VH-VL binders against o60147. Designs and how they scored, part 322

Target 1, 175 residues: o60147
Amino acid sequence: MLEKNKYLYIFRHIQTNQVLLSQGNVLKKTALFQLPYPLQKPVAPNGMRPAKLRKDHWVPLLKVEFPNESMFQSVFMQLLNYRKYRSVQPLTSDLLKLPIPVRRRKIMRQEVPNTIADLADILNKEKFPENSVRLQLSDKSDSEYADWPPSVQIDSEEIKLSRGFREKTTVDEAR

## First folded at step 15 (VH-VL)

Design kn27 (framework fv_dargistotug)
Fold by ESMFold2-Fast, scan of step 15:
Structure kn27 (fold): chain C 175 residues (1-175), chain A 120 residues (1-120), chain B 106 residues (1-106)
Amino acid sequence: as target 1 above (175 residues)
Amino acid sequence: QVQLVQSGSELKKPGASVKVSCKASGYTFRSYGMNWVRQAPGQGLEWMGWINTYTGEPTYAQGFTGRFVFSLDTSVSTAYLQISSLKAEDTAVYYCARWGTYLSYGFDSWGQGTLVTVSS
Amino acid sequence: DIQLTQSPSFLSASVGDRVTITCRASQDISSYLAWYQQKPGKAPKLLIYDASTLESGVPSRFSGSGSGTEFTLTISSLQPEDFATYYCQQDYEYPTFGGGTKVEIK
């Protein structure tokens, strides 16, 4: 009941490493509005065709459990603001020298470490109670992208990997 | 309708310079990078480098530094390739090609090619 | 640079034949591979990008598959206009082309 109101789910694209934020364990098509780069070729001359959600192309990166909806909403909104801030920063000269596809791949590869760093920064600033926020990762080594505050407890168990919509995805293969 | 129209064929002596143009139309010129690709007679395609049409900054593949210069005139939506100190091995068809967008849309539009022949 | 090796370099085929061309990358390039068709005296034409996505206006008899280091271009039923040279190209790093495969009439 209302479990999604205290959980932040973060998904990554299996090919591009682009990141999507979700209030529940199921990605909705509207989440694609978060992407700065389309997953489908634009339709000329009318402009960009809306991206198609391929549920099997997205896997959980991490899950954050908050003690209440207010803390969840605060962190979720701040994380969206950090993503907007990053998307409008001027590119470095090194990146501008790269071909557009190579440049975009380098930027996209950084979304996972950037999102994790941003999450940690927000949690460090908010100064929530000790061990009040539970973090569960699909790959625990990803926690190394940031220094975590005392408010965060990193779960020893990794997320079992499944793709896309939970009710319709196949069971994860045996370890 | 996207079009890339290149300048006509050139016959040059070794040591001369040549400047090939590539005029774009049918799209926003500054929104797509421009690539240069070379094809020697009877040989395959060879990527030379690209120019960022937004910033004007060129990037050259290994083997195309020094004598090769990419430039733009954004006021007329035209990209240029200049080759100095021409050598016989520079004889080739030179193509300009537009980069698509993200996800490696490939080079989705090409100029018709400019034959540069270097002979004594 | 990433090296692309195409095989075969040459093949003879008849109209109606199923034709397959392979492209091998020297390292993992995910799906960042395109296929081009070039006819004598003409510029290359993009057929497929992102390994398997058909470019607008390209006939459905063309298809691409593969990921990582092994890729295939397939023409399900060869037509007279399909006799040409085909190139694979990666842009995972700085772009490189395969050596080409010439498809000619048997």
Scores: ipSAE 0.005, ipTM 0.483, lowest interface PAE 13.0, mean pLDDT 79

Design kn28 (framework fv_dargistotug)
Fold by ESMFold2-Fast, scan of step 15:
Structure kn28 (fold): chain C 175 residues (1-175), chain A 120 residues (1-120), chain B 106 residues (1-106)
Amino acid sequence: as target 1 above (175 residues)
Amino acid sequence: QVQLVQSGSELKKPGASVKVSCKASGYTFRSYGMNWVRQAPGQGLEWMGWINTYTGEPTYAQGFTGRFVFSLDTSVSTAYLQISSLKAEDTAVYYCARGTEYLHYGFDPWGQGTLVTVSS
Amino acid sequence: DIQLTQSPSFLSASVGDRVTITCRASQDISSYLAWYQQKPGKAPKLLIYDASTLESGVPSRFSGSGSGTEFTLTISSLQPEDFATYYCQQDYEYPTFGGGTKVEIK
């Protein structure tokens, strides 16, 4: 094979709306290291392994097909950087005045619109060829969180997952 | 041509420090992470960790925290491994290899390796 | 960490022989396994990734199979240049390597 993966899968938690990025249609336990404050405390590789990954709690949010592996990697790394930037911002005073459970829910609910907006922002900066990027959304109304460039072709259809995606959960390795 | 070129062999005394370089060419440096892998004489391969070339954040495997530092100079597409307070058990060939903990393509390409010998 | 066990540790075969190397993972790693070839004094070379996908430029006599916890690397007709040590590697979690299989040609 000349090229490696050109697909980005994004998953959302069915209750919290927290978001995980995956380079394939299988969600790995190490994806849990993407989760920022407030639910998941950052852990170093030499620390605890992540809590149990329950694949049945995660559903596809969207799938992006890029024209080649280089474009996929550029967008994927930029998206991780946007996510990191958001995770280190200080909490605003209006969030700090809220009770902890309400504050956490508000922050988590914003991950879906934030991730979609970040993806669109990156794609607008990259100036890819017209209709070269295919975006599949599980819920087409989620496309309304952003303005999309001419490079993006939007579809709303079933996102195919690996047979093993929800077959098993990982063993609990965290306290 | 995509390639990684490492600095030459080093002979050091215990307690010294060493800095190994890994220069990338033929691809966009910031688009792929860089892994470090150690191989002691006659032994197998041991993953030390990786550095995210886009964010600059390192991740260290258990056992490689403290004396080992991964860093970058993106202006020259180069990754660095620094080992401080060298011990005899650090004697090994150190490899850099392209890949990320999030992308599951295996590691490719690899640097040619840098032999670090720690002897009194 | 996920432990990978390779068998055999040492293998001796004649040119033209079919060679099989097994890698067993301590837990389910789906298809997130790669195979490398390392010749004396050289860096490892990626042969196979995602358990069965052959890397560009690798001879077709090499093939990989398996999923979950048991994986196999096969060399269908051993050549003199295949004298090397072979390693499996997982990246389902933090990467770990198998202990290696040294292949010597009789």
Scores: ipSAE 0.007, ipTM 0.529, lowest interface PAE 11.5, mean pLDDT 81

Design kn29 (framework fv_dargistotug)
Fold by ESMFold2-Fast, scan of step 15:
Structure kn29 (fold): chain C 175 residues (1-175), chain A 120 residues (1-120), chain B 106 residues (1-106)
Amino acid sequence: as target 1 above (175 residues)
Amino acid sequence: QVQLVQSGSELKKPGASVKVSCKASGYTFRSYGMNWVRQAPGQGLEWMGWINTYTGEPTYAQGFTGRFVFSLDTSVSTAYLQISSLKAEDTAVYYCARGSSYLTYGFQHWGQGTLVTVSS
Amino acid sequence: DIQLTQSPSFLSASVGDRVTITCRASQDISSYLAWYQQKPGKAPKLLIYDASTLESGVPSRFSGSGSGTEFTLTISSLQPEDFATYYCQQDYEYPTFGGGTKVEIK
């Protein structure tokens, strides 16, 4: 049997700074269901969830390699729970006083620092072995949004994407 | 590679009209709003407004309503700034600029600028 | 409309100097501030966005700090190519620019 689900990819939207989590190299349309607000569109705010995924609008933020599937599943599920928790928090009165476009932009821009902080928080709570988790960041300065535990090794290798990101006509998730 | 290429300098008399173009390449034109920024000789930068490149809907900053018109030709990925009834105080370099988000998020890309001179 | 006040308006410096430029907003803009460099006859160049995030390709001697209403751009060791005019710009509301700071050779 093939070893599976040891890699977590996190993508950022180039316009809104919104974040999507993916279990593989391919960003699937269903990942859009993670978004509480639709991506900015000229006809927005008519829809709450975008109907179309545009791969050219998303860039890799980071990639996490886990030593086994159990550790991957634990961290991935906790990240999804953190995102869900954040999305249902009551808005502060300060935010409610802002115009809707300004309010949503302010919330969306925080997704990158929030996701990085959440990932670090989860990894700090788990007692994983030293240097067992390999973290690759597109911009290493993003690692400064959080304090990382001894279990994390930051790697300088380029994040490798599936053929589906390089060639629109190919949807292969593994080479 | 993202590029914004503007039309050449214009010398106009008071009361005339001018139309400045900004041709975009290297990205999906409709995915980013186009902003206009003015700089009078020896002065600072002034944001004039932006145009939604998908709908064609313009938004003007205070002081730029009436004589100023933002428009698009999406078939050639070009944005336009038209100034009618030109006045001496309209003398400035006009820039088009694109942010990393729908409106701005830092103006990452700029046109080279178009000098419009209005002299009597 | 959000007003941005830059200080100083003019600064004379020598190569190797540490240069600090301040930008004050008329209301809380969180971290929604960018910094630009403009050389004579050229379009502005984005240096920093989101108050402290360095734009790709910008030298590490440039740094930004601050939040709320007070922001700072620092050049740790001024180089000959850094003599230019610097602008802050907010995008918390519709964009506005500061008045600019001209960094002149001493």
Scores: ipSAE 0.000, ipTM 0.452, lowest interface PAE 17.6, mean pLDDT 79

Design kn3 (framework fv_dargistotug)
Fold by ESMFold2-Fast, scan of step 15:
Structure kn3 (fold): chain C 175 residues (1-175), chain A 120 residues (1-120), chain B 106 residues (1-106)
Amino acid sequence: as target 1 above (175 residues)
Amino acid sequence: QVQLVQSGSELKKPGASVKVSCKASGYTFRSYGMNWVRQAPGQGLEWMGWINTYTGEPTYAQGFTGRFVFSLDTSVSTAYLQISSLKAEDTAVYYCARDTPYLSWGFDYWGQGTLVTVSS
Amino acid sequence: DIQLTQSPSFLSASVGDRVTITCRASQDISSYLAWYQQKPGKAPKLLIYDASTLESGVPSRFSGSGSGTEFTLTISSLQPEDFATYYCQQDYEYPTFGGGTKVEIK
């Protein structure tokens, strides 16, 4: 709470299972730049024009609390780098045998387990203090996609999907 | 095989209520949102809104608040459209339609439609 | 809401003709446009999504093009089974449909 940015908010798409990372509890249009863009089309000459965000298609996946902004920034940037690395890897021969739409659906469905595995991998490589990172999930079984280091504490209470990441207290910093 | 099967046609008097069902099969019901689309006789398609099958939260298009209610029964993979205080201008074929796996892909599976006729 | 304007509203054509239908959006919708075919008494059938991608099982004579605010559906050689009403639809915001284009036999 004392640190400006110590929470990472992770959303999943209800249909495609795609994942978006956010520094705030409400998704911004710029988060769409994390998705493969365009769908096989070049970007506009004067920059990207992001599609309108359909916020009702995105639900909370998990919330990560860090003890300070420095740890938050490190992990957030590393997650973005992991996502970029995955996007440029050669497709396996099994995937190449599939029609493009089927192949894309399979890749997208893996984003939730991949993001959780990547988060755990980053946290295992960083030497953070015991119980210094707190995870709160919308579905606690999603924590089973990875083995967590001693630095991680998983909250027993799940995120209420109908409320999203909205705070119960006032201070509507709707940006 | 993905299927959306809707309830049969309805003939109602003005002021009555109607409840149309859309039963889904062949896929994970909670993973795909459900849209409702109306088509008045001889007219085009009009999106009424959608229901988030994961959270149960409905979203209504402009003009479809108040008398129109979207709901679910996830135990039987069924979406419902209820219209109260029926008016003659509600006479239309009502379709349920599934969202696609990707944004920009439109609606890939549709119910066969339910004709609701409101006459005195 | 985003408005979609289709032209023409009616089109008379013969088997073998090239048919072109236009859909214009009131604002930039990128490629978030789909095309549907509807035959009398039946539910709409998805033909094209993401402006230009052909749905599985749809004949190659159908094609879509465009981005931003202007989109086109083309049928390169009209067949008897293609006489139907065609609708464009956007999902960039809350979904809206064009007014439809009825393709009738000449």
Scores: ipSAE 0.007, ipTM 0.544, lowest interface PAE 9.7, mean pLDDT 82

Design kn30 (framework fv_dargistotug)
Fold by ESMFold2-Fast, scan of step 15:
Structure kn30 (fold): chain C 175 residues (1-175), chain A 120 residues (1-120), chain B 106 residues (1-106)
Amino acid sequence: as target 1 above (175 residues)
Amino acid sequence: QVQLVQSGSELKKPGASVKVSCKASGYTFRSYGMNWVRQAPGQGLEWMGWINTYTGEPTYAQGFTGRFVFSLDTSVSTAYLQISSLKAEDTAVYYCARGTPYVSYYFDYWGQGTLVTVSS
Amino acid sequence: DIQLTQSPSFLSASVGDRVTITCRASQDISSYLAWYQQKPGKAPKLLIYDASTLESGVPSRFSGSGSGTEFTLTISSLQPEDFATYYCQQDYEYPTFGGGTKVEIK
């Protein structure tokens, strides 16, 4: 029971650079409700059903292994709240000068660095044991968006899967 | 260790209101969402929606907007379901269940259920 | 919403029997399916999540398999305490449950 959700899987959109957080290695359709700018219009006016999920548009950004479910739950919830906070902040005067489509692309482009910075900020505030949190990135240079606390160990090996966190044969079948 | 304890059964007349409680213990209340699931007599399970225990924001499934209200009292680790303008078709056992949409909607712990009977 | 269809809706079996229950989803839900056991007058209990992962404390005679749109719950050797109604539930969209399968004594 306690160990069942100790991994955080973070995905990036191949075109928009928008980020989705997932407790599983395959995205759920409801993950799309995390997006401040929907890729497609929601089905219902009451927002009960998300837009269609196109799994081929999402690639791994990073995988985080926590020592237990409690730490995973805490960090996951805090990341969602950081993202909501960012979405309601007033736009800068520089962004307001831009046409709406250009403005949105610029904001979306920042989700990868922002998510990585938010993760590091949360982990720096939490006092987890040394080397207890393992990061595995698709591109190790993305770790440079933040300063990491002693609790974090960054894997020397990058995620090899180009589409999703599943085994290569499974990913190849999905294509 | 982990427990969800609900309030007792209710017998109400049509048009009345009812408030069901679900008190959590044995875990950090704000770390998991709280869901409500309904089961009419002899019928299957129906998800009504959830409340984010960290932010206090409720989300209602289609069919449960309007008369149904989810709320919290985090100081006592308790979630509430209020149903207004009760109808005979609201007669059911109402369960609270632990689960968070972005993490998991599978329900690892359930309250014992509260039977709400609506009859004239 | 995603519809889950369980078959059979009713099943008679004897102690020691191998029991299989099928759950079919109206669309691909990957492995985001759970199985619950509900005894009369009691709350459901989680048996299996993520299609095949056994919940802590659940006997090893219970197993789950499947992905995409077709899933199976198997009880390898039915015990007296296993007579109950079983429900599948998807976790891919907002949750929906199958109609249930009642397993009773033959």
Scores: ipSAE 0.106, ipTM 0.686, lowest interface PAE 5.6, mean pLDDT 84

Design kn4 (framework fv_dargistotug)
Fold by ESMFold2-Fast, scan of step 15:
Structure kn4 (fold): chain C 175 residues (1-175), chain A 120 residues (1-120), chain B 106 residues (1-106)
Amino acid sequence: as target 1 above (175 residues)
Amino acid sequence: QVQLVQSGSELKKPGASVKVSCKASGYTFRSYGMNWVRQAPGQGLEWMGWINTYTGEPTYAQGFTGRFVFSLDTSVSTAYLQISSLKAEDTAVYYCARGTRYLDYGMDVWGQGTLVTVSS
Amino acid sequence: DIQLTQSPSFLSASVGDRVTITCRASQDISSYLAWYQQKPGKAPKLLIYDASTLESGVPSRFSGSGSGTEFTLTISSLQPEDFATYYCQQDYEYPTFGGGTKVEIK
């Protein structure tokens, strides 16, 4: 079954530092609709179709395990709302003084710290039980972008994914 | 149990309109997109479009603009397909199908289908 | 739109046979291909997604392979309940389906 589970995966672009949220360990092409600045020119002339997803350019940033699907869904939807809110805020005067390519690069570089800070803010607000949320980071130093609540246990084990951003699955026995 | 239940068959005259419902249960409705797929008698599957259940924004395949409208009633976890100015070529089974994830067009849970027959 | 060409359109097979169905995309779609089974009078059922990942609850005799533009669905030992129409579907862009392959009893 592809039923929604209790894991949140966050990926970063190796060159731009842009972030994609995923409900599974596999990135879908439609995830590119999350990006305010496309990495490539749109496939369709109308600009509505997403650019090609280059899987080799995306690496896992973090993985979060929630105690149940309800908590996962709440946090995931709030993260999407935070990203939408950030995308429509007025730019600072300092950013507006920069040439457009420099401005976009600077904004994109902030997506990793911003997403981590947003995740921590949501988890602090929700007041989940102590040690109920397990956080795995590809680079543990990224945890320093935020203050984490008592509900969060930071796991020292690195995220292990295949080339397709998939964890190794056990083959179900035909019984 | 994760389930999509569609409204019953419809027999309509050319020029009439029809509204097909698709009621979801057993999962969080707003967390998965909803696809619409058509199958004419003896023919293959044809993707009509999808609706983002979180935002309510529909996306239509090229052949399904104008007469076709996707909508939602999130308070009752129901998606709707409305077809106006019905033509004989609209005779088909219409399926709703859940996206495998939010913003995902893959389809893992399907309604049973609604037969719409357009005849004079 | 991305075109999916499915072959053969029809095949006759016996229980125990190895069945192979091919799906060719008009453009590189990486691994964004799914396979569905549809029995007469029923809604389609997802068998395989991401070209080769078996959906939970689907028998291991079903397998998918391929990437880019050429994809294959294989049923290693056909069972009576496998007589159905099979469809490939891409979601690299807006979804499109192949024309279907009807697997009938010989």
Scores: ipSAE 0.006, ipTM 0.503, lowest interface PAE 13.6, mean pLDDT 80

Design kn5 (framework fv_dargistotug)
Fold by ESMFold2-Fast, scan of step 15:
Structure kn5 (fold): chain C 175 residues (1-175), chain A 120 residues (1-120), chain B 106 residues (1-106)
Amino acid sequence: as target 1 above (175 residues)
Amino acid sequence: QVQLVQSGSELKKPGASVKVSCKASGYTFRSYGMNWVRQAPGQGLEWMGWINTYTGEPTYAQGFTGRFVFSLDTSVSTAYLQISSLKAEDTAVYYCARGGTFLSYGFDPWGQGTLVTVSS
Amino acid sequence: DIQLTQSPSFLSASVGDRVTITCRASQDISSYLAWYQQKPGKAPKLLIYDASTLESGVPSRFSGSGSGTEFTLTISSLQPEDFATYYCQQDYEYPTFGGGTKVEIK
């Protein structure tokens, strides 16, 4: 019986490196709404939209355990705000010079480093107690994308997911 | 129950402005995009654009830039369509429809439609 | 913009008939196609999304098929409440609708 409101899970798409945030160890279909659309200014093609949520295509990137729900919610909302700011920024001229498929792949590949950097930035700004935040990473080298504050304990324990998470099923639309 | 309820019909003269509302209920407003679709009398459906309810950013189809403005009031779960400098050719039923971009691949539900009539 | 061409524009049918409507896209849209039913004076109703997935509450006599550029909507046994105009719609790029197919009583 886990206190789901104390845990932040971040998931990575195995092919595109796109990132999803979750308030628990189950990916809900509403999490797909976090993905940017359209990504570019001027407006990007809708072909960047993912077709369907396939749970077997998403792997845990990291898991964060907070001491209480208030700290969890603060960090989670700030991460969503960081992603919002990134999605509304104009594309650089360097990106605009690239063919659309190459530009799309380059932008998507940066979501993992960007999300980890954003998380570390938020945790550095918060004044959490020493060793109060537990960070588990699926790939230890991903910790190198940022400098972590004294409040963070880095753990190499395997991230456990709900029984249904990795089933090879598409999300049913039932509304 | 998931519903979209639109404002009532409008009769306007050429050159006037109109603002149509679309109030959402029964779901988390910011979790779904909102589309606007037009249907002129006796004609088919025409997508005008959408607004990202999470970011507030509108996207307009090619024929609907300039005079058409999409906006939100998230505090009351309402989307708006404003049309300025009305022309006779703007006479149509205007629908709002919840977006299927991430959670579904179609639009559902739809508002009941708002008839805007532009005549002298 | 991706253009969608529906055929036929008009169809006359009797209760119990099998009705097939086609939708052709000007380029490959994979399975990003939906079908809607519109009755006079009413908003459109989503029937099928992702080319072949039936929306909840829609009768099983409706089915969709196709991928790429050719798509079909089939009503296996037409009922009185099925007389309506049907539209296909893609959202692979900016959404566009087909011209519609009006299904009327003979």
Scores: ipSAE 0.007, ipTM 0.484, lowest interface PAE 12.7, mean pLDDT 78

Design kn6 (framework fv_dargistotug)
Fold by ESMFold2-Fast, scan of step 15:
Structure kn6 (fold): chain C 175 residues (1-175), chain A 120 residues (1-120), chain B 106 residues (1-106)
Amino acid sequence: as target 1 above (175 residues)
Amino acid sequence: QVQLVQSGSELKKPGASVKVSCKASGYTFRSYGMNWVRQAPGQGLEWMGWINTYTGEPTYAQGFTGRFVFSLDTSVSTAYLQISSLKAEDTAVYYCARSTSYLNFGFDYWGQGTLVTVSS
Amino acid sequence: DIQLTQSPSFLSASVGDRVTITCRASQDISSYLAWYQQKPGKAPKLLIYDASTLESGVPSRFSGSGSGTEFTLTISSLQPEDFATYYCQQDYEYPTFGGGTKVEIK
């Protein structure tokens, strides 16, 4: 009896700092639909397709292991809701004074700290068992963007992508 | 238990419109995406697109723009497919199928299918 | 679109036979491939997802393998209820299905 869909992988773009959520260790092209500022021009007014996914442009930010699929779904859907909320907020007058490309660049730079803060906020709100959620970061200093609840155990293990990215995704199964 | 129940078969004239429903039960409707898949008589499966049940945003595959509309009524956990200006080549069984959002399009539950026949 | 080519399109087999169906993708889709079984007049049923993960309730005689562009579905010992049409499907990009493989009684 196995539970599925209990892992959340988060990737960041090396140039823009835009963030993508994934249920697997290899990004799908469909993940590009998550971007509030698409990397593509629409092909048709009513039909949208993901742009080409340059996997060499995306690196792992963090990996979260949940106790079960139910907890994963709850957190994942809430992260999507937080992203939606941020995308529809009115722009500040300071941002409106900037040219569109400069404005978008500033907004995109905040996706990494915002995503980490949102994840921590969701986990602080939920009443998960102590040490039940395992968090692995590519850079431990990124954990400083938020205060984590007792349910979160921060791991020192590195995240490496699958062979498709010229790096292995290594899962340390030592208990 | 998880179920997707579709509306009954339809027989329509060319130029008419049809609206197929897909009522979900046994799970949290807004946590899973809803997809539409078509199968013409004796043919294979063709993905038409999906609707994000959380945001209400539809996405259409190439070839299914204009005449096809995906919509939701979240209060009754129901998804809809509307086809306008029906053509003979629209004759097919239309399935709704559940996915875990735009990140995962594996279809673990399917409706029983709705046969739409377009004939003079 | 990513094209999926299934081979063979038709296969005749006997109960107890080992059956293998191949699915080839027009580009690298990693492991983002599922297999479905469809019986006449019925909706498809998910058998395998993520190339090799068996869906809950599916008999262990079904197995999937492969990555990148070449994938296989294997039925280790064909049973009477396994006579059906099988479809592969990718979700690396917008979902597309293979053309199907019809498995009939010899």
Scores: ipSAE 0.117, ipTM 0.686, lowest interface PAE 5.3, mean pLDDT 82

